# VH-VL binders against q8rwq4r167to367, part 25

Target 1, 201 residues: q8rwq4r167to367
Amino acid sequence: LALEDIDGSPSFLEKALQFIEKYGTKIEGILRQSADVEEVERRVQEYEQGKTEFTFDEDPHVVGDCIKHVLRELPSSPVSASCCTALLEAYRIESKEARISSLRSAIAETFPEPNRRLLQRILKMMHTISSHSHENRMNPNAVAACMAPLLLRPLLAGECDLEDDFDGGEDNSAQLLAAANAANNAQAIITVLLEDYGSIF
Key: E = the ipSAE of ESMFold2; O = the ipSAE of ESMFold2 at other seeds; V2 = 0.75 times the mean of E and O plus 0.25 times the DockQ between their complexes.

## First folded at step 14 (VH-VL; framework fv_belrestotug)

Design k05 (at its last look DockQ between E and O 0.71; V2 from the best seeds 0.00; counts 0 for: pae E 17.6 > 2)
Fold by ESMFold2, look of step 14:
Structure k05 (fold): chain C 201 residues (1-201), chain A 122 residues (1-122), chain B 108 residues (1-108)
Amino acid sequence: as target 1 above (201 residues)
Amino acid sequence: QVQLVQSGAEVKKPGASVKVSCKASGYTFTEYWMHWVRQAPGQGLEWMGVIYPSGGLTYYAQKFQGRVTLTRDTSTSTVYMELSSLRSEDTAVYYCAKDWDLDYFPQYFDYWGQGTTVTVSS
Amino acid sequence: EIVLTQSPGTLSLSPGERATLSCRASQSVSNSYLAWYQQKPGQAPRLLIYDASDRATGIPDRFSGSGSGTDFTLTISRLEPEDFAVYYCQQYGSWPLTFGGGTKVEIK
């Protein structure tokens, strides 16, 4: 599973999440500011070569990008296409109270347990960061914008069956607008999950 | 520190073109949208277009479609804005501005270049 | 396209006074995705507020934003001499991105 190695010990992803929860809360732009892709890949290689723990003196921006790198490289999305559809349906409910209840139900009732665990674990780190927004400038909207494309990949890829992208000769402007709408929906869903984290989880 | 450093002022004749550069530092250039905004003397802000440097995807405001071209050089972390068929009404300060968002749809601009004055006169 | 109308065009006030600037959208701005910028003469704009009410890093707490839907407000609780400038709102709730026309805050 993404959070444990085969021997049951914490995976690289879990260790990086723990590092950000501990050392990232006061870092301006955490999860938003990037490091070089090659630096991130080198850090992953260092882990594989025996540097198995993150130390307090490591650059939190590199560690944040290690998290993103792992999520981008997962063979399948943390949230499947059918689960993305369920979240989108629940999100489109206009009443705040009904929307939160429907999001809670969608996660509890439609997600396979491993996927629910992974999503909740990542959202826990994100919630911790956004709770320190006065220091790090990363409110729930900002954290969601950075992370939602990695969590809800099928929505961004147009693989969810809800007002799908039009095809058949669209130009770059039309394709950009369709991608932007999907990205806005992904961000909005994750923002609600963060803003009402305690009620949903 | 994030910095956006633009090329120097330009004086052009009507009908010419101008190419303004914006060199970025202090962040991963390829992962953030870069916008161009202009401001005519004594006027407000006018959005011109945006580029995503990783793939070079561009979108232009309809007013500038066909006259503006945004390009980038990822090896030097530089965006270029070229405006062709210049008219006196194109006299303005031209700004590059970094979007705050990693890999996301353009939103708001947390860092701005110092501006480049382009003067079009005959 | 969402048109942003700022009012008043010019606001003449003294240091120490409260400034209230309005930004009105032609359509509802999704998720209150509205930013405010300050621009002093000869300088690039500076981000003050994003998401209608969140202060950017390093912005003094005398600047506050509020509003939702079509009506947004920037408030400067106690004007300092350096606050006399032009202020722009900008929405990012719908494509394309648009700016308001600006409100000039000047010394009375």
Scores: ipSAE 0.000, ipTM 0.454, lowest interface PAE 17.6, mean pLDDT 85
Fold by ESMFold2 at other seeds, look of step 14:
Structure k05 (fold): chain C 201 residues (1-201), chain A 122 residues (1-122), chain B 108 residues (1-108)
Amino acid sequence: as target 1 above (201 residues)
Amino acid sequence: QVQLVQSGAEVKKPGASVKVSCKASGYTFTEYWMHWVRQAPGQGLEWMGVIYPSGGLTYYAQKFQGRVTLTRDTSTSTVYMELSSLRSEDTAVYYCAKDWDLDYFPQYFDYWGQGTTVTVSS
Amino acid sequence: EIVLTQSPGTLSLSPGERATLSCRASQSVSNSYLAWYQQKPGQAPRLLIYDASDRATGIPDRFSGSGSGTDFTLTISRLEPEDFAVYYCQQYGSWPLTFGGGTKVEIK
């Protein structure tokens, strides 16, 4: 359970998400600006050694990278390969109304409940940040660009089974082009989920 | 305080090669793509290619494939662009530019180097 | 490859006037992934707008972007002396990344 510990109390990830929702809204470049990897690792260690709460004086950029660190280290992607395929198919629908309906259906019908709750929870934090873009300069597209690769890992890894969106070409230029297209699709999907959050969830 | 500082101007003859450096500071060098863009006198911007410094993965625009080589030295946070078989048409200002995304594939550039003028003349 | 065509090539205006710059793509730019840059003589480009309509950090609100699909616009609501420069659009909706040819905004 990525969002809660065994006893049902908030996990490190959930606490970090809550911190960003409360203290990250006015931070320019939040979720985009990097923190030192060693500082992020030390903060995770401090949590494991008994510093169980984020305090108001924590650096929001470090906390944001703690979120990314935890997502990157999850044993499986927040969205599985089959779920990524379902989202991509729904996203490709040209009618906006049908696309939103298909995205909602894909999430409700193909996602295991824990994965759906995790995705929705992370998107809630991202939505909160993007609604304060006048202060933090992070609109839905910018937040999606930062987070989509962590949420839709199988799509970026070429594990989604959809026509010629993936190319196992014979040089690194062809591989980079295929990966870039996948990354653009991942960002676009997450952007729609953020922009129509209330309709989809 | 992101800064990209490029090496000085170069004058070359046709057929030679040039190697331009771009030293990065103020951010984690290995976590962002670094692009190269050139601009011929009185002309627009032309994207040349990109490198991911952590593993050295590169992609080049087709026009430059086979002539451009991007490398990096992570110990000095420096990217190098080498352009070979120079022609007079390669006379331009060459810029390095940082991609804005931490772990995302290349998109657009939030910080640019000051530019390096390369002149190719007989 | 997406070709970006900017118009006009040169826009001659006075300080205080409104500038409207066009960028047209040869095919639809996915998700409005289009950026605008400003370049002054002897300087590197500066990012103004990303994702068609979002201002980069520190960019004054007189700069605004709009558009989707194949048609994009940069608007400068009231030209200041420091705004006379060349402006480029750049798309990242599809590889390879491409730039428009530029629009020079000059003093009339």
Scores: ipSAE 0.000, ipTM 0.469, lowest interface PAE 15.7, mean pLDDT 84
ESMFold2 (binder alone), look of step 14: mean pLDDT 92; pTM 0.931

Design k06 (at its last look DockQ between E and O 0.65; V2 from the best seeds 0.00; counts 0 for: pae O 6.8 > 2)
Fold by ESMFold2 at other seeds, look of step 14:
Structure k06 (fold): chain C 201 residues (1-201), chain A 122 residues (1-122), chain B 108 residues (1-108)
Amino acid sequence: as target 1 above (201 residues)
Amino acid sequence: QVQLVQSGAEVKKPGASVKVSCKASGYTFTEYWMHWVRQAPGQGLEWMGVIDPSGGLTYYAQKFQGRVTLTRDTSTSTVYMELSSLRSEDTAVYYCAKDWDLDYWPQYFDYWGQGTTVTVSS
Amino acid sequence: EIVLTQSPGTLSLSPGERATLSCRASQSVSSSYLAWYQQKPGQAPRLLIYDASDRATGIPDRFSGSGSGTDFTLTISRLEPEDFAVYYCQQYGSWPLTFGGGTKVEIK
């Protein structure tokens, strides 16, 4: 229930997402630009002590860093290892139409409902920001770069690789290349989900 | 304030090796990859390879495989590039360049060292 | 390996004119992972644009990038005296990372 408190009311995360959707669309570098670290620390402490309400005059960069903090601290990734594997398999389909259809199917059919709802909710905020890229300079790829590590943790940890590279073996060059490819794939998967949001969700 | 400071110019004979240092400051050294790029006189830029300072893992462009070695010293926040079996076409300016942010794994360079001129002549 | 071909090799213009620089890739560049750099003699390259169209911190709005797939463009809407330099594109869609050969923007 990452989006709702025990009593059914909107969680801190949900309120922060709503704030960014309302007040972040015209903020240059939103989700990419870090806020003042002292201010973020103070606001995180207030959240951890029970203050979950945002006021209209709060710095959107601080709220964005609060979103990242909450996602980073979730006990498990918003997308599980098996779900990451499904997304990676679907993403690697070369036909664009088949790829989009396979991504839609993977999300609709393999994700547990809470995970699908959480992912879709976060992507909705990201989609809203990226649709104002002329004003905020955050196109889908830029937003995905900032958020993919928080959404697809198992892929970045190497828990979703589909097969070994037999030419690369176990040397350190193969390991570093695999890590770089995982990060680039995570960003690319999220970018497609944003660019084709309406077709996928 | 991110800063990359490289060691001074080197003059070498063919067949020798050169070791260029790059000292990083203003950020968490182990959280960002460091790349090396060279530029021969009057020529463009050429990527040589990358090191992950946290574990010392490296990847080298095929052209330099077997001749280049990247290492680091985390206690001094310094990366070293060693190029062996030097030849005249290795005469170039050598740059270290900081990757964006490991959390995003982008591979463009927002900060560069000042460059180190290596001259290989007999 | 992705080969980047920049054109023209040299662009001779006056201050106040619009500069248009081309970078063409031998293969499609994934997710528009393309950067542009400015370099002046004796200096390190300076990042201008990343992800094809996003300006780096502190880069004035007269610099803009566009393009996707194999065709990318850097535009300087009105040249200032400090803009006469060499410009390089760089792709990061796949390893090895590669740079274009450069376009020199010089005063007419």
Scores: ipSAE 0.033, ipTM 0.610, lowest interface PAE 6.8, mean pLDDT 86
Fold by ESMFold2, look of step 14:
Structure k06 (fold): chain C 201 residues (1-201), chain A 122 residues (1-122), chain B 108 residues (1-108)
Amino acid sequence: as target 1 above (201 residues)
Amino acid sequence: QVQLVQSGAEVKKPGASVKVSCKASGYTFTEYWMHWVRQAPGQGLEWMGVIDPSGGLTYYAQKFQGRVTLTRDTSTSTVYMELSSLRSEDTAVYYCAKDWDLDYWPQYFDYWGQGTTVTVSS
Amino acid sequence: EIVLTQSPGTLSLSPGERATLSCRASQSVSSSYLAWYQQKPGQAPRLLIYDASDRATGIPDRFSGSGSGTDFTLTISRLEPEDFAVYYCQQYGSWPLTFGGGTKVEIK
């Protein structure tokens, strides 16, 4: 539903994704470099006032930040806590072939269809951008770094890491280390999904 | 237009403490982690630790645990590094360095302060 | 902790020559999270390469990075006079962040 309005037409998010797929592939630092905060806020306000169409002359960095805004404001994470746990468990498998197979299975077996469709759609845009990395300087790892926190919110929040022997919870340095490790894991998971997109979806 | 401006050189005796400031401008201070790296004369680079300026959470390399303290003042967009119980081997140039994006992995440094020379002599 | 060993310690070359600098990790570096920096006397380090192979903004095409796992390489295809400096690798696959000991690229 995040991709469609009530009447079945493309949502603002879907239109922004299409814009980036068409006009963002040759833009250096697309999805990584921020636009002017005031301009992004104005464009979001225009969308809230009914202007949902993008024109070809809009700044791709502004459109990219609109995508991030919409994902950030979704009422539920694109990937739920239980789904994040499934992805993390599958990712930890050492063999590359087994890991890809397990990631595919986790997505097919644990994700509700709307969440799978949303994740797959966003990853398609990201895959398109990373396929033009010679021009835009955004390899799969760089694109994943920018987007993983928005896709795997529960992993970043520590809500799905249940298998560690000891969780020191009260220690400031332990909290920051856990946050850094969660971000690294989220980025690594999304990177594999991008690099093996065709095999996984 | 990102700029990190550090405080001036310091000369200290063994056992003293030093506090180096790093004032950030040209970006939203609380959205990016700040790292500290030092370089002894004629030697390589050594990571000391990191602070998240939004909440003040820190992580220190084990070698400096117990002697280094990172703090920040969000009203002045400034990070401080304090190193206590100074020894002659702490003589080095100390750099602050900014993460390249939001609070995301990976952690490499596009923007560095100019460096602050700290000399510890008996 | 991941120890990075750079070789050679010093590389003596002439302008126009190809420089090849090695960085070996004590254990595999996750996702090829490896950066290269250039440092000239009296200056802060300058980022050249991130993620093992991607050039930072404004870095000339003569600089290229490669490698994965434990073995990484910085190549300067044709040395310019301004390229004579010290080069450091840095891993960010895990904390603590660590740097290599450096390779000095010098004239002659």
Scores: ipSAE 0.064, ipTM 0.641, lowest interface PAE 6.6, mean pLDDT 86
ESMFold2 (binder alone), look of step 14: mean pLDDT 92; pTM 0.938

## First folded at step 15 (VH-VL; framework fv_belrestotug)

Design m01 (at its last fold request DockQ between E and O 0.75; V2 from the best seeds 0.00; counts 0 for: pae O 4.5 > 2)
Fold by ESMFold2 at other seeds, look of step 17:
Structure m01 (fold): chain C 201 residues (1-201), chain A 123 residues (1-123), chain B 108 residues (1-108)
Amino acid sequence: as target 1 above (201 residues)
Amino acid sequence: QVQLVQSGAEVKKPGASVKVSCKASGYTFTEYWMHWVRQAPGQGLEWMGVIDPSGGLTYYAQKFQGRVTLTRDTSTSTVYMELSSLRSEDTAVYYCAKDWDLEDYFPQYFDYWGQGTTVTVSS
Amino acid sequence: EIVLTQSPGTLSLSPGERATLSCRASQSVDSSYLAWYQQKPGQAPRLLIYDASDRATGIPDRFSGSGSGTDFTLTISRLEPEDFAVYYCQQYGNWPLTFGGGTKVEIK
């Protein structure tokens, strides 16, 4: 359970998400500005060694990178390859109203409950940050750009059905086009989920 | 400090080829795509194509397909643009440009540009 | 391919005035994948705005971008002498990457 420990108490990830929701909203560049990699690793180790609470004096950029660290290290993507495909199909609908409805339906019908809860929880933190963009300069597109690679790993890895076709055998030039499309799609999907969070979840 | 330094101006005859270099410094060369954009005298900007320096994969705009070749040398952090079968309408300033953000997955807008290389094609 | 049409072609204004530059796309640009550049004679373009509305590093807040879908706007709230230049929009929602034809902002 990514959000809770065996005893039902908040996990490291959940505590870091709560910290960012409380202390990150007024921090310019939150989730985008990197912290020192060794500082992030040390903070993760300190949690494993018993420092299980974040305190007000901790650097929000370090805590934000702790969230990214945990997401990168998850044994499976928050959104599986089949779920990424479903989101991509729903996103490609041209009408805004139909797109939102299809995204909501794809999440409700395709996602296993634990994966849906995890995605929704992370998006809630991201939504909170993007709702304070006048202070932190992180609008929905900016937050999505920073986080989509961690949430939609199969899409960026080329593991979704829609972007894996090719012509004439080996076509290395098509790989760059596919990578560019995957990046744009990942950011765009997460952006819509943030902008219409209340309607989708 | 990110810097893109291009080779000097070229004067060519129609039918010839030109090869422009772009030497990158101040960042990890293989982590960012490099694009090429040209600008004819008094005209706007035109995207020519892109290379991923890590693997050497390329993509070219259809207008230049078959005439443009992008290559790189990772040991010197240099990208090369070669345009063949030159004609007078290829007279332009040619720019290399990199994407901006180290931490984003391949943004496709350009935060750093080379100084430009003027290529003149005249008989 | 997405064609970007900028208007007006030339905008003649005085320092202190508000400039409004338009960029219209031939089809919707997904998730506002649109950038704006400033270019002065003899110089490479300079990135001003990305993702339709986000200012690049070091760009003063008198520059703002807005719009989505097919209609995008660059606004300079109060022109400074250094702002007289040519401005280009660029989309990156689809390959090939394309630029608008430019809007020259010139001193009246």
Scores: ipSAE 0.384, ipTM 0.747, lowest interface PAE 3.3, mean pLDDT 87
Fold by ESMFold2, look of step 17:
Structure m01 (fold): chain C 201 residues (1-201), chain A 123 residues (1-123), chain B 108 residues (1-108)
Amino acid sequence: as target 1 above (201 residues)
Amino acid sequence: QVQLVQSGAEVKKPGASVKVSCKASGYTFTEYWMHWVRQAPGQGLEWMGVIDPSGGLTYYAQKFQGRVTLTRDTSTSTVYMELSSLRSEDTAVYYCAKDWDLEDYFPQYFDYWGQGTTVTVSS
Amino acid sequence: EIVLTQSPGTLSLSPGERATLSCRASQSVDSSYLAWYQQKPGQAPRLLIYDASDRATGIPDRFSGSGSGTDFTLTISRLEPEDFAVYYCQQYGNWPLTFGGGTKVEIK
């Protein structure tokens, strides 16, 4: 599991998520403001070399970028192409009540348990941050914008898009439109999952 | 720090073409999409299209397809907007505008704008 | 294409008053993908609000945005002399990107 090491102890990712939940809630721009790339690389290397605990005085922006680093480096997407397709189909339902119910069902029905637990765990941290938006200025839309590309890779790659238009003889303009739609859909899906977190999880 | 500097005002006759440049500085040119927006005198804002400078891919608003061409030169960090078959209705201030990148994602609102280039089309 | 209708066209107010500007979309704007800009004569537009309610960097607290779906509002709680300008909304939920026709806030 991405959240546990082989011995059942919390992984680097789980420890970083816990740190952000505890120390990131009052940090302006948390998850959005990038840290020094060299410092992030150094911290990842320090973990590999035995510094496996975060201390209270570490920079939350560095820890947030460590989370993003781990998610980028996963060998497969946290949400598979079929799971992204299910989320997109559920999201497009126009009735809010039906949409929330369908999102809940899509997560319960289509996600293998490890993927569902990973997604839910990351969303829990994101929900905690967005619940303190008056202090950190990170509302659900802002947190989703920062994190959706890392969670819904197949959607952004066009692998699960239900998009209606690559029919007209493949022009370069269709690619930018598809990218913009995918980006908006990814952010919108994650935003709904955060805004209705309690109803969905 | 971020700066978009556009070329100077142009006066053109109907049927001619105009090419406006937008030189970017203070950021990594190829990481952000560049949009073009125009504003006729006393009128509102009108989106024309967008270019991804890394590969040169473009998208144009339907009302400008066939007349507008966006290009870039990565060695000078410059985007060019060419509008052909000019009409008097094309008299406007033309702006380049940078989107904001959060990692590999491009929000589609504009935090930095060029100073604008006035194009006047008259008989 | 999503048409944005701003009202009123002109809002005549005095410094210190509250300004309320409306932007109505012809179709629902998904996830509140709506921005507000300020423009003064001879200048490029300046971003005020994005995602319907989030202030851009350096924008004073007197500017606030609200709304979702088809109805969006920009509020200036207490007008300052520098706030007399034209204001535009912009949607980015669907391409083509579109702007409202503008609301001019002018001295009464």
Scores: ipSAE 0.403, ipTM 0.753, lowest interface PAE 3.1, mean pLDDT 87
ESMFold2, look of step 15: ipSAE 0.379; ipTM 0.741
ESMFold2 (binder alone), look of step 15: mean pLDDT 91; pTM 0.934
ESMFold2 at other seeds, look of step 15: ipSAE 0.323; ipTM 0.703
ESMFold2, look of step 16: ipSAE 0.352; ipTM 0.729
ESMFold2 (binder alone), look of step 16: mean pLDDT 91; pTM 0.935
ESMFold2 at other seeds, look of step 16: ipSAE 0.383; ipTM 0.743
ESMFold2 (binder alone), look of step 17: mean pLDDT 91; pTM 0.927
ESMFold2, fold request of step 19: ipSAE 0.217, 0.310, 0.318; ipTM 0.653, 0.713, 0.712
ESMFold2 (binder alone), fold request of step 19: mean pLDDT 91, 91, 91; pTM 0.930, 0.918, 0.926
ESMFold2 at other seeds, fold request of step 19: ipSAE 0.269, 0.259, 0.191; ipTM 0.694, 0.692, 0.667

